# Designs tried in a protein design chat: VH-VL binders against NAD kinase (nadK). Part 11

Target 1, 268 residues: NAD kinase (nadK), of Syntrophomonas wolfei subsp. wolfei (q0aze0)
Amino acid sequence: MKIILVNNRFKENTEKKAQEIAGQLSALNVEVIIDNGLDEPYAGTVDFIMVLGGDGTMLRAARRYGQRAIPVLGVNMGTVGFLSNIEINELAEYLPLILREEYSLEARMMLEVAVFQQQSLLTRVFCLNELLLRSNSPRMLSFALEISGQKLEPYRGDGLIVSTTTGSTAYSLSAGGPIADPQLDAFIVTPVASHIINKRPLVVSPEREISLHLLEEREAIIGIDGQIKMDFGAENRVLIKRAPHPLLMVNLKAKPFFTSIDRSLQRQ

## First folded at step 2 (VH-VL)

Design d14 (from x34 with heavy chain T101R; framework fv_ixekizumab)
Fold by ESMFold2-Fast, scan of step 2:
Structure d14 (fold): chain C 268 residues (1-268), chain A 122 residues (1-122), chain B 112 residues (1-112)
Amino acid sequence: as target 1 above (268 residues)
Amino acid sequence: QVQLVQSGAEVKKPGSSVKVSCKASGGTFSSYAIHWVRQAPGQGLEWMGVIIPILGTADYNQRFKGRVTITADESTSTAYMELSSLRSEDTAVYYCARGHRYKYSSGYFDYWGQGTLVTVSS
Amino acid sequence: DIVMTQTPLSLSVTPGQPASISCRSSQSLLHSSGYNYLHWYLQKPGQSPQLLIYLGSNRASGVPDRFSGSGSGTDFTLKISRVEAEDVGVYYCMQALQTPLTFGQGTKLEIK
């Protein structure tokens, strides 16, 4: 069995814990690769991915490995989050189940984001939560939104979020988007401070293609899962579609999504 | 002004490894792909691989499979190319080059480093 | 791997005369995006390579208009309308359609 341990290099306690866990797994004849984000993603065959940290670390793991159809387990290190399944102090209890593959998998859709300049592909990135298009200045953006070739009336405002259902509790929520059951596959399109009063969030089939481009030369950026930031100008176009493979999340412990989100909204 | 500045020349023995650095200045390091290309004395150009620091991804020419590793440190705006199990045939000038934006597999190289001569001899 | 073949491998021209270099690929470099992922570089003696032409026909910043690129699919041409002494060096085509990225053998241009 080969396992990748993904940790947050900026938190010393997670690095120490990753090394400790790697030692324990090696004693059980498990081959361990530690991914702290500094090097390239491991290119070999892997049986399981264990993410040690909060939601941010899980988002990085999903970007690096999410398209390989490998089980990914989120292990919480004391930070409240939505993407972890067990706590670090529970790992020893669940480790035998992991090694025997005695767990269920939950498929979570991902976005495929392709950024173009003219007709040339600049980059292709996958993400678990969302793409954010936003102004990088006090000036409002004017931009075009197309859904499966259907041109909507131009948007005017601070930006737009295109989110997965998993991302419905991230930036989309902050911008007034709906809370979505993560078991559903859908795009959620949420305006950010739209100038038009009647602009509502849209819930769109995951089979659709979403295209965005600026109608005027403005300073704008696109953000991916809050981790990747790219300049976006009038010469750029972004195409968003459902990624070929969902992230396969490991469920070892029942996690009541609706009561968890309800409780979380009361904490500030 | 964009510059790619590489580490100095090295003389290595067969079987050892070499790690060449490429420090970028005058631009956003993480927003570009960094490619590595070598040129043996009197020969043409050969692509070795690429890293896209912002995505954390690297890709390699299979000819160097298992011997080459390309990494990046965004805090120092520096890319590295490490080549192990050196042979006399690895004697070459090694260049880093900046790919246009994030187009690593279909991009063009708008800026090049000055080159690093690596000599492999006993 | 895509094989890139340049002709001629060497040419000598009188200053002010035109020069032409051909580059052929073993498979089409025309992507579904409509672009040809073919680029041209010049390596002057003792220097690093420099970009001349990208995506088949676009001149890089600072490149004189006497340089032009043409072609599509598998057959590409770099033309210099009037060669100057500063144009001496080795010219390389490169495909960037797929990894591994591959270069032609290089064409050495000398002044008579």
Scores: ipSAE 0.000, ipTM 0.377, lowest interface PAE 18.2, mean pLDDT 85

Design d15 (from x34 with heavy chain T101K; framework fv_ixekizumab)
Fold by ESMFold2-Fast, scan of step 2:
Structure d15 (fold): chain C 268 residues (1-268), chain A 122 residues (1-122), chain B 112 residues (1-112)
Amino acid sequence: as target 1 above (268 residues)
Amino acid sequence: QVQLVQSGAEVKKPGSSVKVSCKASGGTFSSYAIHWVRQAPGQGLEWMGVIIPILGTADYNQRFKGRVTITADESTSTAYMELSSLRSEDTAVYYCARGHKYKYSSGYFDYWGQGTLVTVSS
Amino acid sequence: DIVMTQTPLSLSVTPGQPASISCRSSQSLLHSSGYNYLHWYLQKPGQSPQLLIYLGSNRASGVPDRFSGSGSGTDFTLKISRVEAEDVGVYYCMQALQTPLTFGQGTKLEIK
């Protein structure tokens, strides 16, 4: 068995734990590849991905490996989050189940984000939570939103979020979007501080294509999962669609989504 | 428990700038909007603007005509309000306050900082 | 800008008696969501303002049930059923329907 262990090397505890876990796995004849985020993604065949950290580390793992149809397990290091399934102190208990492949998988849709300059493709990025178009200045944006060829009235405001259902509890929630069951496949389109008060979040089919571009020269950025930032100007457009493959998340123990989100909201 | 802790009182000369800080603890800084409200001595409350840290976007009361800038540093959970071209009528207590998410999404201020007195005198 | 008008501007109440403060907006604060974007704050002498009532009628955490908010659209009322000594201060209504966010002039509550 070959496992990629994804960690954040800039956290002392996670680096030490990654080394410890790698040693334990090696003793069980498991080959371990450590991905601490600094090098290119491992290109070889692997059987399993173990993410050691919080939601941010899981989002990075999803962008690097999510399209490869490899099971991904989130192991929490003490930071509260929605994308981890077990705690680090539970790993020893669940490791035999991992090695015997005795777990279920949850398919989580991902976004494919294609950024163009005029007719030229600049980049293509995958993400688990959302794309955020936002102003990079105090000025609000004027932008065009098109959904599956249907041109909506121009938007004015601080920005727009296009989210997966997994991302419904991330930036979309902060902007007033609905909490969505992550078992559902849908895009959630959430306005950020729209000048038009009646602009509501939209829940649309994941088969739709969403297009965005600026209607005037403004300083704006595209944010991906809160981790990738790209300049976005009036010569740019972005096309968002369902990614070809979902992220396959490992479920080793019941983690009730609805009670977890309910408790999280009470603490705010 | 959520707390907003502001920087200390300042005395400034007319024409200068002041930058007040607001450090949040005990909650998720990025999930909330941080508003700035001032109160001149013996007067009511006046809204100055807001920043949404997770989005890096800010909005301002046009009354301040380009003199106010609000920023945030998510790594230190700190918001800043800078007011330039100070006048004697800018003498006031400046408060930061936590709003739910973005500026008009419910927009109530559940926690307030202790206030920072800024005195503008020659 | 939405203008918020409070009445009265000052109120003197004997302990144990009720108090009522009105707030009127120049524009309806009822959003298409069904919520009224009006909130009430209390500023005790020498202290920061504190939230009392949000979205018209919801009592904030830790606020005694003697405080209640009512109203919709342009007319709102804050009521204190039995005023206590710790209720002294200035009460403000605020609209959050649109920017700039605007406050009423404040109502000073005194005990005599």
Scores: ipSAE 0.000, ipTM 0.383, lowest interface PAE 19.2, mean pLDDT 85

Design d16 (from x34 with heavy chain T101S; framework fv_ixekizumab)
Fold by ESMFold2-Fast, scan of step 2:
Structure d16 (fold): chain C 268 residues (1-268), chain A 122 residues (1-122), chain B 112 residues (1-112)
Amino acid sequence: as target 1 above (268 residues)
Amino acid sequence: QVQLVQSGAEVKKPGSSVKVSCKASGGTFSSYAIHWVRQAPGQGLEWMGVIIPILGTADYNQRFKGRVTITADESTSTAYMELSSLRSEDTAVYYCARGHSYKYSSGYFDYWGQGTLVTVSS
Amino acid sequence: DIVMTQTPLSLSVTPGQPASISCRSSQSLLHSSGYNYLHWYLQKPGQSPQLLIYLGSNRASGVPDRFSGSGSGTDFTLKISRVEAEDVGVYYCMQALQTPLTFGQGTKLEIK
C-alpha cells in the first residue's frame, strides 16, 4: 500500500506528527510520500491520501489530488473543522480499518474554474469550497452573471460567491447563503453586499455552467478556496462548472453535520 | 440502518429481457460497490457482476457473454441489473449485495437484498 | 478463474456438538497487503445469504463468538464450536482476490 501524507510545513506540530506517522506506517511496510505543499503534487499512483491538519490543509489536498479518484481522509490536529473525519488521537484506533479498507466513501462535488483573458485560457483550477469574485478597492463592482446561457440582470455590489454544497458553511455562509447538506450536489450563488436588496442566493443544478465578467473597469480579485488569488479585470471572463470527478472523502465514523453547524452558529 | 430493497418477482418468455432494481437506503449508496449474484433453484451462488457508482464503472462475469448490463442511478440510490436473451436456465433468484470496498474485488458483502425470483418459461 | 472447493458438501450435527467446514482455493488468496481475501456466508432456508466471517478470520457484526475462521493461502476452515438449531443452512466460502468472484459449492448443515 502507498499513502500520501499531506501536511502544512508552516504548522510545527503537523510537520512533526507527519514524520512520526510516516515512520509508523513504514514499519508496517506501507510506502509513504510526504507532501508539505512546496513541491509539485506526487505524480505516481497511490492507494490512499491522509491529510493532517485543519480545513485549509484539506482544501489544498483536494485541489492537488481531488480529481484522481483516490480516498482522502481528514485527520484533525486539534482545531475545529468540517472537513476532518477523525481526531489525531484516534488515528491509532482506526489505522487497522484503513489498512483493511474497512471504510465508506462520501463523494463531495468540486468546481472546475477556467479563467480567460479575451479568448485565451489563462488558467484552470479545481476547488472544493468556492470561487469568490470581490472588489479589491472601495468601489463596488458591476458585473454580469450568466447561468447556462441565461443572462441575469446586472449585479452591483462587492462581489459574488459560487459555492459547492461543501462550501455552504465557508464564505457563502458569511455572505448570507444557505446551509446545505453536503450530500447534495448543487451550486450556491451568493451575492456579497449587493446594492440591490432583492438579490438572493440561488441554488442551481450542478449540471449548469456559470459565467462571470465585469461590466465596468474595476479592481477585482478572483479567490479560490481562500488559497489562490488572481487579478480580474473587464477583459477577463470566468467559467465555472462541475469538476469531472468528486473528492472521495473517507468516512470512518458518523459525522453529526447538522448538530455541529448548529453548535458553531451559537458560539459566535 | 442500511437496507437493500429489490423489485418484485417476474415471469418472462425465452428471448426476452428482464431488468431488476435494487434500491439502497440508510447508507451512502455511491461510496460502495453493488454486486449481483444469482442462485438457480437448489443450486449454489454465482457472481454476475459489479458496479462502482462513485467511479461510474462496472465489471462482469464473462460467462454471460455480453448479456448482462449493470447500471446505477445515484439520484435515486438505485442499481439495476438487466439480463437479455433469456433462457430457461436463467430461472433463478437474483440478489444485489453491497461490497464493503469501492473496488471490483476484495470487499465482503455486508448487506444483501431480499432477492428477486425471475422465472423463464414458455 | 479461481476455483473454490468445499468439504464436506453436507453434514448432520447433534445440537451442542462442533462442526468444521473446509474451503480450498486453486491459487493463493493472500494479497501483498498481508490479508486473505476469503469470506464466509450463511444462507438460512428461505433467506438471503448473510456475512459470517471476512478476510479469513474476522467475525462480522452480530455474529456469535461460537463461529471462527482460520487459514491462509489456499486452505481455510470455518468452525462452529457448539452448533445450535439456528445455525441450519448452507455455508459458502467466496474468494475476492480477483474477478470473477467465485463461491464454493456450499455445505449444507442439518440437525440430527
Scores: ipSAE 0.007, ipTM 0.503, lowest interface PAE 9.9, mean pLDDT 87

Design d17 (from x34 with heavy chain Y102F; framework fv_ixekizumab)
Fold by ESMFold2-Fast, scan of step 2:
Structure d17 (fold): chain C 268 residues (1-268), chain A 122 residues (1-122), chain B 112 residues (1-112)
Amino acid sequence: as target 1 above (268 residues)
Amino acid sequence: QVQLVQSGAEVKKPGSSVKVSCKASGGTFSSYAIHWVRQAPGQGLEWMGVIIPILGTADYNQRFKGRVTITADESTSTAYMELSSLRSEDTAVYYCARGHTFKYSSGYFDYWGQGTLVTVSS
Amino acid sequence: DIVMTQTPLSLSVTPGQPASISCRSSQSLLHSSGYNYLHWYLQKPGQSPQLLIYLGSNRASGVPDRFSGSGSGTDFTLKISRVEAEDVGVYYCMQALQTPLTFGQGTKLEIK
């Protein structure tokens, strides 16, 4: 059995813990690959991915490995998040179940984001939460939104978010989007500080293709999962569609999504 | 609890095809593999193939490759097994069964359908 | 293809006495995970098969503790410590190490 351990290189505790866990797994005849985000993703065949950290580390793991149909387990290191399933102090208890493959899987849709300059593809990335288009200056944007060939009236404002249902509790929520059941496949399209008062969030089929481009030259950026930033100008176009494969998340214990989000919202 | 409910018995002529359904309820359909196993009257169990609904991919026993097609509809939690160019020796009870993993192999069958008798006669 | 061979093909047991069924594979079923991908099923008369033992030695939910599985690699055994009338049926081992998945020919257990 071969397992990737994904950790955050900038946290001293997580690097040491990853090495400790790698030693324990090696003693059980499990081959371990450590991915701290510095190098290219491991290209070989693996059986399982353990993500040691918070939601940010899981988002990175999803972008690197989410399209490969490999089970991914989120192991929380101390801060409660939405994408982890077990705590680090529970790992020893659940390890036999992992090795026997005695767990269920939850499919989470992902976005495929393609950015063009004129007719040329600049980059293609995948993400679990969202794509954000936003102004990088005090000037509001004027931009065009097209959904499956249907051209909407121009948007004016600070930007737009195209989110998965998993991303509904991330930036889309902060911008006024709905909370969505992550078991549902849908795009959530949420305006950011729209100048037009009646622009509402849209919930659309994941079979739709969404495209965005600027109508005026402005300083703007595209953000992916809050972790990747790309400059975006009037010569650029972005195309968003459902990724070919969902992220396969490991479920070892029941995780109460609705009570968790309800509790989170009641705090502040 | 999880149940797999199969379509009813079929009587088919040689050379025709049959499509058997298997509807899952009570559990997570997409997280598991759905296998098809047949049993000729008074004989043992023979594995035909498997579909991984979450990936949309299938694998088949080479004995049936070219005649068997296994598909799944995640929206209705239903798997299908279609067997073409039917022969009298295809007369059997056809079972669907859930593998505990989403893989083609490794899985044990924790739930089985009730079986569908397919009779091939002229 | 991996060939699975069961012995005996039939077994007649007095209630309360033990029973033992052997299953042999043409190649090792021990995976790099440390588990044997060998599972046991029981088919009672007129019913669908049901899971008894998985991964060589683990008892399935609801299966009485009088059933046990043992073995590793190519040689596996299913034991019933005290046979009861409800145990009548055909027992099958199955390898799941690789496709095509293959079953033993079955062992019919009858009560004397």
Scores: ipSAE 0.006, ipTM 0.536, lowest interface PAE 10.7, mean pLDDT 88
Fold by OpenDDE, second read of step 3:
Structure d17 (fold): chain C 268 residues (1-268), chain A 122 residues (1-122), chain B 112 residues (1-112)
Amino acid sequence: as target 1 above (268 residues)
Amino acid sequence: QVQLVQSGAEVKKPGSSVKVSCKASGGTFSSYAIHWVRQAPGQGLEWMGVIIPILGTADYNQRFKGRVTITADESTSTAYMELSSLRSEDTAVYYCARGHTFKYSSGYFDYWGQGTLVTVSS
Amino acid sequence: DIVMTQTPLSLSVTPGQPASISCRSSQSLLHSSGYNYLHWYLQKPGQSPQLLIYLGSNRASGVPDRFSGSGSGTDFTLKISRVEAEDVGVYYCMQALQTPLTFGQGTKLEIK
């Protein structure tokens, strides 16, 4: 068995724990690779990914490995979030199940984000939470939104979020988007400070495609999961689709999403 | 409560095909493997194959020589087992069972369907 | 394929007396994790099989403590400390180490 431990190099406690766990797993004849985000993602075949930390670390792991259909376990290390399944102090209890590969999975839809310069593809990224288009100045943006070829009225505001249901409890929520059941596949299109008062967010089928571009010469940025930033101008287009593969999140213990949502949100 | 409910009894002619359904309720369908096991009258249990719905992949007992096709519909939480080129020897009760494993092996079956009798006779 | 061999194939027991069923595999069922991928099922008359023991020695939910599983590698044993009328049926061992999954022949337990 080969396992990747994903941790946050900027959190010393996660690094130390990763090393400790790596030692323990090695003693059990498990091959371990530690990914603290410094190097390129490991390209070889692996059987399991263990994410040590919080939601941010999970988002990075998802972007790096999510398209490879590898089971990913979130192990919380004292942070508040929605993407961890067990606590670090529970790992010892569940480790036998992991090693026997006796666990269930939860599929979480990811976004495929493609950014174009004219007709040329600049980059393609998969992400678990959201794509953000926002102004890079105090001025509002004017941008076009198309859904499966249907052109909506131009948007004016600070920006727009296209989120998965997983991402519904992230920035989309702060922008006034709905909380979505993570077991549901859908796009959530949430305006950011629209000039139209109480402009409603859209819930869109994952079978559709979403396109965005600016209608004026303004400086904007694309943000992905709050961790990737790209300049975005009038010559750029962004296309958002459902990723070909979901993130396979390991489900070792049930979590009451709706009953615990208030607690989680209060701490964010 | 987790339940596996199978389709009703079938009577088939030799050479025909049968498709048995297994609907899961009370749990997360896509998170578990669905196995198929059959039992000829007065005989033991024989494993036929397995599907992991979330992956869309299946594995089969090669003894059936490609006559078995297992599929799953996540939208309806239903697994299917189709057996083609039926023979009299295929007369049996067919069971679906839920397996606690990510892969095709290692797991145990904690829930079983009620069984579906398939009779093959001329 | 891994061949599973049960002994005896039939067993008649007086209520209150113990029973023992053996299951032998043609190769070791010990997984690298240290667990044996051997499971026991009971099929009561006219019913579907039900899980009895998993991973060699763990009782399934609702299974009385008079049932126990033991063994490792290639030799496994299911024991019933005090047989009751409700224990009548056919017992199967199953290996899940590799596909195809294979069952023992079954052991029919009857009451004298």
Scores: ipSAE 0.019, ipTM 0.566, lowest interface PAE 6.0, mean pLDDT 91

Design d19 (from x34 with heavy chain K103R; framework fv_ixekizumab)
Fold by ESMFold2-Fast, scan of step 2:
Structure d19 (fold): chain C 268 residues (1-268), chain A 122 residues (1-122), chain B 112 residues (1-112)
Amino acid sequence: as target 1 above (268 residues)
Amino acid sequence: QVQLVQSGAEVKKPGSSVKVSCKASGGTFSSYAIHWVRQAPGQGLEWMGVIIPILGTADYNQRFKGRVTITADESTSTAYMELSSLRSEDTAVYYCARGHTYRYSSGYFDYWGQGTLVTVSS
Amino acid sequence: DIVMTQTPLSLSVTPGQPASISCRSSQSLLHSSGYNYLHWYLQKPGQSPQLLIYLGSNRASGVPDRFSGSGSGTDFTLKISRVEAEDVGVYYCMQALQTPLTFGQGTKLEIK
């Protein structure tokens, strides 16, 4: 069995803990590849991906490996979040189940984001939570939104979020979007500080294609999962669609989504 | 309550192909592996292959030498097993069975279909 | 391929007596996880097989306490402490350590 351990080297004890876990797995005759985010993603075949960290580390793992149809387990290192399934101090208890492949999988849709300059594809990236288009200055954006070729009335405001259902509790929630059951597949399109009163969040089929471009030259950025930032100008266009493969998340322990979100919201 | 319901009995001529369906209800279809096992009259059980619908991957017993194809349609919660170039020794009851784990080499079969009799006669 | 051998191939038991079925594998079924990937199934006349015991010794849901599995590595045993009329059928062991998954040849249990 070959496992990738994904960690965040900038967390205080994460690199040391990854080495300790790698040693334990090697003692059980498991081959281990450590991915601390510095190098290119491991290109070889693997059986399982273990993510050591909070939601941010899981988002990185999803972008790097989410399209490969490999089971991914989130192991929380003490950071509050929604994407981890077990705590680090529970790993020893659940390790036999992992090695026997006795767990359930939950498929989480991902976005495919293609950014063009004029007619040329600049980059294609995948993400688990959302794409954010926003102004990078105090000035409002004017931009066009098309859904499956249908041109909506121009948007005027600070930006727009196109989110998966997994991302419904991330930036989309902060911008006034709905909380979505992560078992559902849908795009959630949430305006950011729109000046048009009738611009409401939209919930659309994941089979839709969404395109965005600026109507005026402004300083704007495209943000991916809050981790990747790209400059976006009037010469650019972004196309968003369902990624070819979902992220396959491992469930070893009942993680009650609705109870967890209810507790989080009740504290505010 | 989990059920696997298979298509009805078929009589086929040698050299033809047969496609047997297995419709799952009462559980999460995409979260399990679906295995196919056959039993010739008066004989024991023989594993043919498996599909893991959520992964889109299938694996086969090499004994069937490219004659068997297992597919799944998640929209209808149905798995299919197609066996081509039929011979008289392919006469058997064909079962689908749900694997408890996602990997076929580690799993056990907690639910079984009712079986489909395929008779190959000339 | 891993070869599974069951003994006996048939047995007849007076109601209330115990029954024992052996299963031997051509190589160890003990995985690095500490579990034996050996499972037992019962096929009653005219019915589909049903899961009886999984991972060597664990009773499947709804299976009566009179059934037990034991063994490790290459030698496994299924025991019925007191045979009842509804226990009639063919018992199969199966290895799930590696593909192709393979079954024993079956043991037919009859009432005297």
Scores: ipSAE 0.000, ipTM 0.434, lowest interface PAE 13.9, mean pLDDT 85

Design d2 (from x34 with heavy chain I54M L55F; framework fv_ixekizumab)
Fold by ESMFold2-Fast, scan of step 2:
Structure d2 (fold): chain C 268 residues (1-268), chain A 122 residues (1-122), chain B 112 residues (1-112)
Amino acid sequence: as target 1 above (268 residues)
Amino acid sequence: QVQLVQSGAEVKKPGSSVKVSCKASGGTFSSYAIHWVRQAPGQGLEWMGVIIPMFGTADYNQRFKGRVTITADESTSTAYMELSSLRSEDTAVYYCARGHTYKYSSGYFDYWGQGTLVTVSS
Amino acid sequence: DIVMTQTPLSLSVTPGQPASISCRSSQSLLHSSGYNYLHWYLQKPGQSPQLLIYLGSNRASGVPDRFSGSGSGTDFTLKISRVEAEDVGVYYCMQALQTPLTFGQGTKLEIK
């Protein structure tokens, strides 16, 4: 068996903890690769991915490995998060189930984001939560949204979020988007500080293609999962589609989505 | 241990239909795609289609569309491939194989069934 | 449909010598993710096919390191550094970029 341990190199003691866990797994005849973000993603055969950290570390793991259809387990290391399944102090208890492959998997859709300059593909990236288009200056954006070739009335505001259902509880929620069952596949399109009072979030089929471009030259950026930033100008176009593969998330412990979200909303 | 176990060999007459089963064990059935591949005696491998049990969706090689139906029963972790209007040219070993993807167009087959010989003779 | 072409269709190798099999696709198998959706399988006599190499160059679990895959786009190669008797069988490449999934014709490896 071969496992990747993904950790956050900038979090105190996470590298040390990853080495300790790697030693324990090696003693059980498990081959371990540590991914702390410094190198290219591991390209070899892997049976399981264990993410040590919070939601941000899981988002990075999803971008690096989410399209490979490998089981991914989130192990929380003390921070509150929605993408982890067990706590680090529970790992020893659940390890036998991991090694016997006695767990359920939950498929979570991902976005494929393609950025063009004129007609040339500039870059493609995958993400688990969302793409954000926003102004990089105090000036409001004016931009066009097309859904499967259907041109909507121009948007004016600070930006737009195109989210997965997993991302419905992330930035989209803060911008007024709906809470979606993560077992559903859908795009959620949420305006950010729109100047038009009747612009509403849209929930659309994951088979649709969404495109965005600026109607005026502005300083804008595309943000991916809050971790990647790319400049976006009037010569750019972004195309958003459902990614070819979902992230396969491991469930070892019951973590009911609706109860967790309801508790979080009542607290706030 | 992940294992795919197929139903036994069958002899069929031209014009009839055959239904081959593939029972999965040692893993999460609903999280993987089940593909069907056939091999005529002394020939190469030919992809027939796939089912993705978690979505209830199936897709087929156009060559077999209209004659092949692939289904899955998640309660028994079993996939089925039914081929109708059998011809002598359908004599082959039929394999099921597990794909590492929720989509039919991607992935690799990490586990294969033992194969089911279907003989069509008149 | 994407057409997969293997060369040679058969080869005989003295034990301990290397072997090389080529696979060409009618269009690029390189996806925007950076992966080549090209996989290699071995079918030993009387057995089901088994996965050897996936996504161009990754060895499947349990596959000896004498097997390696290389290439990108339309040209791929499977190499065996030192052929052993247990390597006898038919080798197939397969593209999984688009449906229908298609296999090469197969390359039969025999021991001299």
Scores: ipSAE 0.000, ipTM 0.383, lowest interface PAE 19.5, mean pLDDT 85

